# Ledger of designs, part 35: VHH binders against Uncharacterized protein YOR238W

Target 1, 303 residues: Uncharacterized protein YOR238W, of Saccharomyces cerevisiae (q08634)
Amino acid sequence: MDEKVELILVPCHSIWKSSSHPSDNSVNLGQLPEYWHLAPFQYEGNDHLAFIKHGLTAIKLLLQRFDTATVIFSGSQTKKEAGAISEAQSYYFLFEKLIRYVMSNDNIDVPNFDNELRLLLKEVKNLLSSQNVNVDELFYGGSITTEEFSLDSFDNLIYSIYRFEEVNKKFPQKITIIGFAFKMPRFISCHAKAIDYPQSNITYIGIDPKPANYNQTQLSKYYDDLVQMEDKNALSLFSSDWYATKDRLLTKKRSRNPFNRTAPYAQNIFCKENGKRIEGIEDDEEYFETKIKCKMPWSSPRQ
Key: E = the ipSAE of ESMFold2; O = the ipSAE of OpenDDE; V2 = 0.75 times the mean of E and O plus 0.25 times the DockQ between their complexes.

## First folded at step 17 (VHH; framework vhh_7qbe_3)

Design v2 (from t6 with S27F; at its last look DockQ between E and O 0.89; V2 from the best seeds 0.00; counts 0 for: unsure alone 64.4 < 65)
Fold by ESMFold2, look of step 17:
Structure v2 (fold): chain B 303 residues (1-303), chain A 117 residues (1-117)
Amino acid sequence: as target 1 above (303 residues)
Amino acid sequence: QLQLVESGGGLVQAGGSLRLSCTASGFDYAMGWFRQGPGKEREFVAYISWSGGRTYYADSVKGRFTISRDNAKNTLYLQMNSLKSEDTAVYYCAAAEPYSDTDLDVWGKGTRVTVSS
């Protein structure tokens, strides 16, 4: 039995519309923004292409360490208009379709993919060709799975750690997170620290959105605004609410759960015996020092 | 709770102009317009950043539509010029907090635009 030791985590950000049919007889491979349930701001950055880059990067890394890693797409049923499908499950469906398409065609020039995506597709195709792993084994053999209950980035990390243990019988010794580069501080400097995950065992690979046809001045303003919005809407909030149990972060978390999903991870210390999340942690530093530090299955030993 | 109310829809001749408004109970959001034509899926029309400094348009409306916001009046606008029959749709105002984990997507109830020729 191979020992899975690495979690490759892809936090999800939207839901791919698997049922959408192109009017021009092309194949829906997620390449157009209309194939996704996008928030208004996600159109400017071609965020849907970043989502695909995140997943392809995760699959590329998995293929390079196939026997020791598990990819988890993480995200819940967060869009009422999309129905009862999670972000994570929609990513899983998309990447299976995309990889099968690429392996079935000699020409992998997908319209509307940028050059970085085309290169990633070629790299994944080359790795599959050189591996003793076919597409069925990649997707159905237990190397790629979903975590479908996360309602924020703190959940993405902690729920995926428990999901990894659920499927592999051990907690991950190493985590690689693949997401937006501007979100790295919240994952590394807030979430990982808040759960006492060793800093030397967690890595972040960042891939940001990329507006088309912007000059250098427009790009600079766009990326400066991303950092400002990240600070305003997330990083500053998590700095004073490490576990997302207080005002604003908790209200936002609840608003992402229109289908009333409840996570099944009973051993998660942030869940009550009835399956609901713990709320109202008043002093985060004291909670960390008394409940978390050196007490988690993944904590480093004290010396 | 953020609420969005669209107005300004109506019947207009092809080639004409119409201005849609969306009033909000709070205005610290990135804002956008979407539309849904008869028998079609909802589609993106235009976006304006929370500060108002950046705008972005669907190809089908570039050069004809202009999105703007008046933060003093908590109002989002869509100026629609050179209207075509293809622009017939229910137009929806939307708001979100960009790149928060809980991207709050709030939608208005829509306002109807009918373009006749």
Scores: ipSAE 0.649, ipTM 0.862, lowest interface PAE 1.7, mean pLDDT 88
Fold by OpenDDE, look of step 17:
Structure v2 (fold): chain B 303 residues (1-303), chain A 117 residues (1-117)
Amino acid sequence: as target 1 above (303 residues)
Amino acid sequence: QLQLVESGGGLVQAGGSLRLSCTASGFDYAMGWFRQGPGKEREFVAYISWSGGRTYYADSVKGRFTISRDNAKNTLYLQMNSLKSEDTAVYYCAAAEPYSDTDLDVWGKGTRVTVSS
């Protein structure tokens, strides 16, 4: 059995509606925004297409690294209106459907997919065909799995690392994260650092949303705003609350857990005496220095 | 603890106009309108950015509806003109922090709009 050493992480951003049917009786492959539980702001940038790009990119990479990599879709049950379905599960099922679709059809042109997605589908199909990959093995053999407890980007990283260990019985030596480019700083400079994962062993592949029919000025404003929002709503907060244990980030996390899920991984890194996640860390740096630095399974040895 | 309260719904004749309001207990959010018609799934109507500088509309309402916000009043608006029977729905106000890992959607209870032919 080839040693799995690489985690390919896809932080999820929504929940795919598997039961949604197109009005024209076409196949639901997530190509329309109504096939997703989207927030208002996710419509402007056609974020749903970016989600598909994230997942397909992950699968492409997996196929190129089949013996050494594991894909993990990461995201909890975050929406009450979606029911007890996790983001990760919804992604898993979407891409299973999509991969089966491409393997079953000569023409893989999906309406409403952009050129990038079309190209990506072709690439994935070619890889599948050339390698004679069994789709069941791909999805049921352990190469693709879910992390279903993450409530934010910090959780995405740390819980996926532990999920990887659950599946492969070893911690990942390298991580490839596929997500929005503007979120890269929080993953690398905040989350990885906070958990003492070597940044040099992390690769981030950024794929951003793209509004349709915007001119250059409009696009510029849109992307500038994304950066500003990222700073305001996430980067600045994680910079002062490394582990999301303080009021603002913690409150957000709790609000995204309508089904009251508890992560089994929490006990491994931030455990109270009762096994619950530590809350209210006063000094993140001190906590890091005393509890995390050089103490994690993936930490570099102290010179 | 963000709360959203919609108002302004009612009965209106086709071709008529109606203005919906949504009052929020906090206003540091991107906001939007959704609607759910009889026997239909909830659908997106309009979005306005936090600053109010950008708006986005569903194709079905583009040119007829206008989303706006008054930050001083913590109020979101939806001006609906040239109303059609197919616009009949319960309209919901939604708020979110964009691209915060916690894309928290807070929803109001909705306000009913009925457009008569």
Scores: ipSAE 0.809, ipTM 0.920, lowest interface PAE 0.6, mean pLDDT 92
ESMFold2 (binder alone), look of step 17: mean pLDDT 79; pTM 0.809

Design v3 (from t6 with T102S; at its last look DockQ between E and O 0.86; V2 from the best seeds 0.76)
Fold by ESMFold2, look of step 17:
Structure v3 (fold): chain B 303 residues (1-303), chain A 117 residues (1-117)
Amino acid sequence: as target 1 above (303 residues)
Amino acid sequence: QLQLVESGGGLVQAGGSLRLSCTASGSDYAMGWFRQGPGKEREFVAYISWSGGRTYYADSVKGRFTISRDNAKNTLYLQMNSLKSEDTAVYYCAAAEPYSDSDLDVWGKGTRVTVSS
């Protein structure tokens, strides 16, 4: 029996369309934007390639610490046009397909993957080959699972902590989040702080979108706008609504729940006994000081 | 609640031009156009950033279509030139807040474009 202590968290951002098939002899491995339910801005950034990099990086880290870590893909059923499939489950299906494809073929040059992805695939293949873990053990042996109720980045963190405990019977002692680099401040400086997770025990690995064929001026403007929109649409809002229980964040969260999902974690202080998210916290600092600080299973000892 | 209303569709001869409009009830959104041809899946056409400073196009329309916006009027445009039969589709306006937690969750009802030979 291995003792799992590390949560490797992949916040998801879209749903992979497993039933989409290319017209040529290639296979759908998520390499084209048309294989995903993407927002308009995600086409410019080739965000779908970043999603694949996030998941492969998580699997790479898992293989380096296989006995002590659990990977959780996190994201709910957020797209009505995709049907009753969550972002998390679609990632799980994609990565299982991709890893089986890579291990079943000598040529792992996936069309439309960039050089970073090709290197990452090679690293993952080498790790699987060099240790006594096959693909069935990787995906079906309890090392990779999903969290399928998150509707925003705060949920990604807190629900995955409780999902980790649900699977492993212990809360994570260490968290590694793998996501967009521009989102790091909201996870580390807002969410982790708001739930009193020790800053020394949480790490963020960032991989941003990458527009193709942009010159340096175009790239600089793209990334500057990225940071501005992150601040405007998320970071500034979470800074004054720590738990996403107020307008505007609550309205945005509700719009992402077309299938009316309710999280199952009854012991979660941010959910009611019926599993619904707590709403309407008026004073975030007071709530933190009275309900959260030094009171969570993962809190540091009171000094 | 954000609402999107498309207009400007119609029948056009191959080689001709049309301009589509999409009026939004709000501002500060990244906006784009998608289209769905007969018997086909919906596909991306073009995107313009919230500021209007960056545009991005599907390869099939580059050089023929131009996306623009007038933020004072909350209106998105798609200028379609050198139209081909393959451009026949229902064209949808779409909006999202970039990199908020929202997915693409606001669509217009669509406007039909038919390109005849």
Scores: ipSAE 0.632, ipTM 0.855, lowest interface PAE 1.8, mean pLDDT 88
Fold by OpenDDE, look of step 17:
Structure v3 (fold): chain B 303 residues (1-303), chain A 117 residues (1-117)
Amino acid sequence: as target 1 above (303 residues)
Amino acid sequence: QLQLVESGGGLVQAGGSLRLSCTASGSDYAMGWFRQGPGKEREFVAYISWSGGRTYYADSVKGRFTISRDNAKNTLYLQMNSLKSEDTAVYYCAAAEPYSDSDLDVWGKGTRVTVSS
C-alpha cells in the first residue's frame, strides 16, 4: 500500500463556469476570464490563468510523486451567483477536463494560454504519457480530491490537513502549497504557526498573476500594490487574529458562505462544547500556548 | 453591511454620453462595473483599484468609457462616451477586497442603460 505522506494544496480563488461556451465553439478550458466568476480586480492580472497554473503545477508534482502525494483543491461555495458549487469542485472538474483534453489531442495549444501554461501542459502530457497514467484512476482513485468548506486561507490549510487525513487515514508529514507568491507569508508565518504545523515541512510554490501589455513601471506598481493589499487586507489581520475569530476576518468568512456550509472537521479544532467553532478568541497567543502548541496530531514533540 | 447603489442610467441616443454613479460605503474596496445585456451573460466593463491609481477596461469599452472614483464622496463613476447600441444593458456596480481570501463581492441592484439608434 502506497504511503501517502504529502499534501499538495491548491487554495482556490474563484469558481470555474463549466457551462460557459465560447462563441466560436471552442472548448472551455478556463482560458478566458468570462469562463470564471471573477472579482473586478482579478481581470487586470489575468488571475484565471494563474489559477490554471496553480492546478497544473499541482498535477505535475503529483505525477512526479504519485505514490506519496495527494492533491487537494480547497475552497467552499463562496459565490451565490455561481450556485451551490464549491471553488474546489469547479477546479476539480476543470482540471479533469483539461487533462482529458491533453490526453485526447496531439495538439494541445489552447488559445489564450500563455507560454508558461503551454509549457506546463507539455510537461504534464509527457508525464502522463511516460507513466501510462489512467486518467480515471488519477481523478477517481483518491490522488486528487476536494476540500469544500474553506472560507479563507486559514481554512484552506487546516481543513485540507484534515481532509487529507480523511482520505489517507493519516496526517500529512509534509505540505506543498501552490498559490500566489504574495500570500506565502500568511500561510507560513501565520497559519502554519497558528496550528503548530512545522514550517520546515511546508514548501510554498508561488505563481502570481501577470497583467498583459504592461511596461516595467506598470508591472512594478502592480506588484507593489499587491503586496500592499495583502498586508492591509490579510497579513496584518491574521497577525492580530490568528484563527480568524474576530470581527473583520470572521465577517469576511460569513459573507463568503452564502449557502451556509459547515465544515465536518471543524469539530476537531477550535470548537466549543456544542461543536460550534470558537469565536472571539481574546488572546490568540494564550490560546495557542494552552490549546494548540504540542497538542496537534502533527505537532513536534516537546523537546 | 456594504451597500452599493447605482444611478445615472437612462435612454440615450447612439453617439451620446452618460455618466453612471455608484455610492458605496467605504474606500478600501476595489471597485468595478459590470453589465448584462438582453439575452447575454454578465460581462466585465471596468475596474479601478482601491487607491484609484490603476484602471482596467474591457476591450469593448476601451477608449470610450472612463472609470473613476471619489473616495471622499464614497462614489464610483463610469463616464460613458460614444455610446453604441451594443452598450445597452443593466449596469452593475461591484466592490471587493482584493486578495483578502474573501474575495468579497458586493453587488448593486443595477441601473439600466438603453442606447437607441
Scores: ipSAE 0.815, ipTM 0.922, lowest interface PAE 0.6, mean pLDDT 92
ESMFold2 (binder alone), look of step 17: mean pLDDT 80; pTM 0.814

Design v4 (from t6 with G53D; at its last look DockQ between E and O 0.86; V2 from the best seeds 0.77)
Fold by OpenDDE, look of step 18:
Structure v4 (fold): chain B 303 residues (1-303), chain A 117 residues (1-117)
Amino acid sequence: as target 1 above (303 residues)
Amino acid sequence: QLQLVESGGGLVQAGGSLRLSCTASGSDYAMGWFRQGPGKEREFVAYISWSGDRTYYADSVKGRFTISRDNAKNTLYLQMNSLKSEDTAVYYCAAAEPYSDTDLDVWGKGTRVTVSS
């Protein structure tokens, strides 16, 4: 058996409503925004379709690397209104349903999917068929799993690495992250750096939202705004708070944890000598230099 | 801590107009309106960007509803015209920091809108 060495990480951005039924008795495959717990801003860009693209891209890559890769959907129970279901679980079940649908039907044209999604579905179906991969094996065989404790993008990366180790009994040598393109800098320049994971071993696949019926000017403004918001609300913050232990980022994390979940992995990176979790890091650089650098299981050996 | 307080709900006749308000502490949030009718799931109504330069509407309210904001007053508005019975719902204000890993940060308690025939 080929050794699992690659983590395919999908940071989740919402919770799919598995219980939502279409009024016309059609199948809920996440094709409509009402099938998701979306924030107001996620409607403009049809973010739900991007979510599906993220997952299908992950599955596609997995199928191309079936013996060496593991897909991890990452996201905690972030919404009180959704109940005690994690983003990751919702993604997992959505894609299970979607893949089963695709394999069970000759016509895989899902209403409201765009051309990119249609193509992805075809590609995935072809891969499954050509490789004779059973859907049960794909989802229940350990190649796809969930990380259910992440409250932000930093958690997405670090907790998924540890989840990978839980499943495969080794740390990933390579990571492929599939998410929004504008979030790439935070993952590579901030999070990977903060945990001393070699950046050269990380690949980022960016798939952004796409507003419908926007002209070029409107699109330009939209994407400019995304970049600005990313910088203001995330990149700048993580640049000064590497581990999200300071007030603003910590508050955000807490607000996204309505079910009071505790990540089992947190102790691995933020453990005091007495076994208690470090709640606040005053000097991130010092912390990195003394506690993280060359000390992580995936750290490069000190030359 | 960001708090949202909706106001302006009430009883209105079909074809009438109503203006909802939501007061929010802070101007850097993307904001929107949701509504939940009797026996129905909560549904999206309208969204406005943090700067107010972009708006997005559900198809069911396009051309009838207008979302706006006054950042100086930290207030979100929903002008509802040509109201229909189907618009009867509790309307909720929502605010979020876009793409900051906080998908939906804060909800108001809601204001009831009843449209009578």
Scores: ipSAE 0.828, ipTM 0.927, lowest interface PAE 0.6, mean pLDDT 92
Fold by ESMFold2, look of step 17:
Structure v4 (fold): chain B 303 residues (1-303), chain A 117 residues (1-117)
Amino acid sequence: as target 1 above (303 residues)
Amino acid sequence: QLQLVESGGGLVQAGGSLRLSCTASGSDYAMGWFRQGPGKEREFVAYISWSGDRTYYADSVKGRFTISRDNAKNTLYLQMNSLKSEDTAVYYCAAAEPYSDTDLDVWGKGTRVTVSS
């Protein structure tokens, strides 16, 4: 019998506007920035195209390991102006629409996709065709699902591990995270370490934003600034607040929960019985040594 | 804690100019302008990096609008030249921490720009 052992995790970064309709009767496939709820800085990087690359890469990997992997899009209802739709659900809707578009059209040259995305889409189309993939089975058969309660990257990892167990009745033996390359250190060196997930069993595939029409000097400045902002706004904070329970990270987490969601994962030691998150862990190293190290269902044995 | 206050809106004839300002109560934010025309969804106008070194514009305003900032005064500007009737909108200042897990999308209350033909 088929047993899923690999979590393919896509941390989400925005909400796709499925109800946005082009005036020229073209199809909304997420290709324009106005089809998303974007922060100001996400326009410069064409971040919306990176979101699509993340999800298509996840689906490509799933098609290569269909019997053993589950894709989870991860992200909560984080934007008041978007209404009661999660980042994860919006990604799920978009990728189903995009895959059905690819299967129903010979010409898949989507306007406003960049060259890297066009090549990736062709590769996915070829896999779908050569394997005679049933799209209903792909999306409705349990191989692709959502985690809709995460409010930060720590949540993306820990909640998706519990979501994977919820749907597959077993914790993942292997995790592949697909996200921004500049965020890799926070996931691997902070989050995975903080929950005692074995380093040999977790892999990160990074795909960064790509500004259009920048020369090498402009690109270098852009990516240097990304790394600097990642360090200032996230990596340094998680280095001193491993579980995101202290004032600054907790305040940011609360600001992304306008619909007052509470995660349902009763086995998660970071949640109370009522589903609310544990807050105010003051000594992270002591908490790790006493509550986490060698004590998680996914921890390595002491040999 | 962060508060954004826009000013500089008004009535102007087509072809004219206006300068919008947005004063922030804090610093170290990436900032931008959005606008919402009558019966339309809010749309992006312009962005400037927190250092001021990089700017980015919507295609509809390139060459006509210039975004700038004065970090000593925590003030964002939008110089709007060659105004057209389609530029009529409420203009919103926005600020965010780039690539934070919880980007703070803080919005001002807006300033109205009306362009008459």
Scores: ipSAE 0.670, ipTM 0.869, lowest interface PAE 1.5, mean pLDDT 89
ESMFold2 (binder alone), look of step 17: mean pLDDT 80; pTM 0.813
OpenDDE, look of step 17: ipSAE 0.813; ipTM 0.920
ESMFold2, look of step 18: ipSAE 0.666; ipTM 0.869
ESMFold2 (binder alone), look of step 18: mean pLDDT 80; pTM 0.809

Design v5 (from t6 with S100A V106H; at its last look DockQ between E and O 0.79; V2 from the best seeds 0.72)
Fold by OpenDDE, look of step 17:
Order: C-alpha cells, then sequence, then structure tokens
Structure v5 (fold): chain B 303 residues (1-303), chain A 117 residues (1-117)
C-alpha cells in the first residue's frame, strides 16, 4: 500500500449552494456568487472563483501525487442560513460535480469562469484522462475527504492534521496549504509554530481574489486593504492568542458554530481533564514550551 | 453580540426614493445590504468596506442605490432612488469582519420595502 505522507489542505471560506439553479437552466458549478453563501466583502473580489481555484489546484496536485497525497477540505457548519451543511462538505460536493462535469463533457468552458479557471479545468481534465482515473475512486476511495469541525484557520490546520491521521493512520510528513496568499503568514508564522509543526515541511500556495474591472489604482487599494484587514483582524490577534483561547478569537469561533458542533480532535490537543478544550491560556509561550514543544507526534526530535 | 436593527422601510411609488438605516455598524465590520423578495432567494444588494472607502453594488441596483456609513453614529445607510417594483423585498443589514474567519455573522431582522406600480 502506497504510504500517504502529504496533506493537501484547502481551508474553506464559504458554503456552496448545491440546490441553487440558474434561471437559464445552466448547470450550477459555483460560477456565480449567488451559488454561494457569501459575506458582503466576498462579492467585490469574486471570492467564489478563488474558492474554486483553491479546490481545483488541490485536485490537480492530488492527481500529480496520487499515491502519496490526501486532499482535505476543511470547514465546519458555519452558517445558520445554510443549514446543517459544512463548508467542507459543500466543497466536496461541488468539486465532485465539477470533476464529473469535466469528465462527461468535451467542452468544459463554464460561463463566468476566468482564464485561470479554464486553464485549471483543462489541466485537471488532462490529468484525469491521461491517468485513466476513476472518479468514484478519486472521491470515495479516501484520497479526498472532509474536515468538518474547523471554526477558524488555526482549526483548519490542526484538525486537518488529525483528520489526516484518522484516514491514513499516520500523521502527515508534509503539508501543502492552498488558500489566500494574504493568509499565508498566519498559517506559517502563527499556526504551524503554535503546534510545533516544522515550517520547512509546509508549502503554501496562495491564490487571491480578483475584483473585476478595477484599474491599477483600485486594485492596489483593494489588495492593500486586504493586507491591512488581515493584520488587524487575524494576524495581530493570533500573534497574541496563539491558540484562539482568548476573548476575541474565541468569541469569533463561537459565533461561527450555530449548530453547536464539537470537534473530536479537540480531545487530542489543549484538553482539560474533562476533555474540553482549554480556554483562556494566559501565557501562550509558556504553554507552548511546556505542553507543545517537542511533544507533538510531528515534532522534531529534541536536538 | 452585535445587534443590527434596520429601519426606513415602507410603501413607496415606483420612481420614488427611500432611505434605509441600520444601526450598530462598527468600524471593524464590513457592512452590506441584502434583500429577499417574494418567492425569491436572498440576494446581495450592496457592500461598503470598513473604512467606507470602497463600495460595491449588484448590477440590478447600480446607479440607483447608494450605500454609505457613518461610523461615528454607528449607522449604515442605503439610499434607494428610482425604485422599481422588482425592488420590493425585505431588506437585511449584514456585518462581518473581513477575512477574519468570520463570514456573515451578524444579520438584522430586516425592514420591508414595497414599491407600488
Amino acid sequence: as target 1 above (303 residues)
Amino acid sequence: QLQLVESGGGLVQAGGSLRLSCTASGSDYAMGWFRQGPGKEREFVAYISWSGGRTYYADSVKGRFTISRDNAKNTLYLQMNSLKSEDTAVYYCAAAEPYADTDLDHWGKGTRVTVSS
């Protein structure tokens, strides 16, 4: 049996509406923003297209590394209005549909997809065809799965690592994260560090949103604002709250859990004696040094 | 904990104007308007960035609606001009921290706008 050693992680950012149908009876492949549960700010940058790029990139990489990699879509049931469907599940079903579409049609030109997506589809189709991949095996054979309990980016990483172990009975030796480029710092400098995962074994592939019909000045402002927001709303917070146990980040997590899900993975990390996740870590550095450093299954041996 | 409260809805004739307000807007939140018409799904209307420096509109309302905010008053506005019958809907205010692992976390209860022909 080929040893699975690589986690390809796709942090999810929304929930795809599988029941949504175009008025023109076209197929719903997530190409329109109305096919998603989007926040107001996700419309400007056509974030939904970026989501699709993330997933297709992950699948592309998987096909190139089929014997050694596992794709995990990560994201919990975060939206009450979406019902009891996880971000991860919605992604899983979207890409299953998309891959089946690609394999069933000669013309894979999807309306409203940009050139990058068209290229990705072509590449994925070529890989599928050349390798004679069975789509059922691809999706049902364990190469693609979901992590359905993550409430933030920290959870995305740590829970996906444990999900990987659930599936493959070993922890990943390397991780490829596919997400927004501006979120890379939090994953590498904060989350990976916080859980003592070797940064050298993490590759981050950044694909950012892209507003349509913006001039250079507008784009510059847009991306500057993204960075600013990332710093203010995430990076700075995780820098001072490594494990999201303090007020702001914890509150955010709770607000994104309308269906009151409990992560089974939480029992493996940051657990109180009663099995509940530790809250209110006073000193993250101390906690790391005493509880995490060189103590995780993936930790490097103490030199 | 953020409570959004919409106001300003009502009956208006086609071609008329209406201004909606949403209270409890904060400087840390990206704000937006959604609407849900009879028998329709909720749809995006307009977005304004946390600083107010950027706005984005659905094509259906572009040129007719203006989203704005007054952070000092913690209020979001939607100026609706040249109203049409198809604008009839319950309008919802939404707030989110952009890219902070929080999508739409906060919704108002909505205010009804009816445009008569």
Scores: ipSAE 0.810, ipTM 0.919, lowest interface PAE 0.6, mean pLDDT 92
Fold by ESMFold2, look of step 17:
Structure v5 (fold): chain B 303 residues (1-303), chain A 117 residues (1-117)
Amino acid sequence: as target 1 above (303 residues)
Amino acid sequence: QLQLVESGGGLVQAGGSLRLSCTASGSDYAMGWFRQGPGKEREFVAYISWSGGRTYYADSVKGRFTISRDNAKNTLYLQMNSLKSEDTAVYYCAAAEPYADTDLDHWGKGTRVTVSS
C-alpha cells in the first residue's frame, strides 16, 4: 500500500506553548513570539514564523508525495521551564491545530502571519481539498510522526533515520531536510558525511528567519552575522567533532536533557563501546574509515 | 560553563532611573534581559547581539530602556529610565550561543527592581 522511501525531516528549534490562551479571545496558532519558549536572539528574527514555515513546507511536500514520504518532526524535551513536552510533540500539536483551524474556517488570514506564510497555508489547504485527504488521515494515518530524543542536529539526522525504520520497517532511500538555510552545511557537509549517507540522496530546503522593518543593509548585516555565528558555534565544532563526543559539544548536549530522556536508538545503533555511547573519539576520520564507512545499513555494498 | 551575575536592582521612585549590570564569563554570547512581575510569566525585555552591533526591545520598554555591553569587562547593562510601577519585577540576565545545538538559555539568579509611586 504505502511504499515509504522518503524521510521529510523537520529539525525543531523551540517549544510551542499549547496551553497559552490570549485574553482577547484570539486563537493561539503560534503567531506571536510569546507563544513559544524563545532564546533572546530569536525575538529579533521572528524565528517563530520560520518554525511554522518549516512545518507547513514539510506538510506541503508530503501532500505532493503522500504515498511515498513520511514527515518526522525531531526534537526532545529540552526546556525545563516548558515541562515534559518535547519540541517535536509541540510542533505536531501546533500543526494539527493550525490545519484544523484553517480547514474549518473560510477566512484564513491569521493575524501576525507574514505574506509568505499566508500563501503557504493557502497552498496546503488547496492541496488537502484537491487530493481528498482529510485531516484525520494526514495526522493519524501514519504519514506524520515525531522523533523525541534528539539533543543536537547530529541526533536530528541519525535518530530520525532510525525512527523512520521503526515506523516503516525500512531505512529511507531519500532524505529531505527542511530548516534554516544557514544550517545547511552542518547537515550536508558534516552529519550526512559522518554517517556515510549518500550525498546525492539528501536534499536541503532552507528558510531563514526574517527581521521586520529592516532595510536591505540591516538585513545583509543580520544574515552575515547568522552565518558567522553558525560557523563559530556549530559548523567549526562539528567539523572537528563529527559524532559530538568531545567536551564542548557533548557537555552542551547533556545539558539539554533536563528530563533524563533515554533514546533507544542510542542504545542500539551508534557510537558504542562496552555497551555505552563512545566519548572522546580521538581521530574522527579513522573512526569513520574503520567503523562507519560501508558498514551502515544505508551504505553502499562493498565491491 | 557560562556564569551570569546580576546586580544593580533596588527600590526607586516612579519616574526615576536604575542601571542593571550582568557580568558574564565570556563575550561571545547573544545576551538579553527578561523580567518576571508578581504573578506573571517571565517576559522578554531586550536583546543585544554578541558583537553589540544590533539591539532589539520589547514594545513596553522602547525609548525608556537601553541595552548595551562592554566586551572588555564581559558586562551587559540595562539602563532603565522613566520607570513605572508596572516595571516592578525580578530582572534576569540571559545568554545563548546563537544557533548552536546547545542549551540556548543560561540564566542569572535575577535582581529585584521595585518601583514605588
Scores: ipSAE 0.598, ipTM 0.842, lowest interface PAE 1.9, mean pLDDT 87
ESMFold2 (binder alone), look of step 17: mean pLDDT 81; pTM 0.828

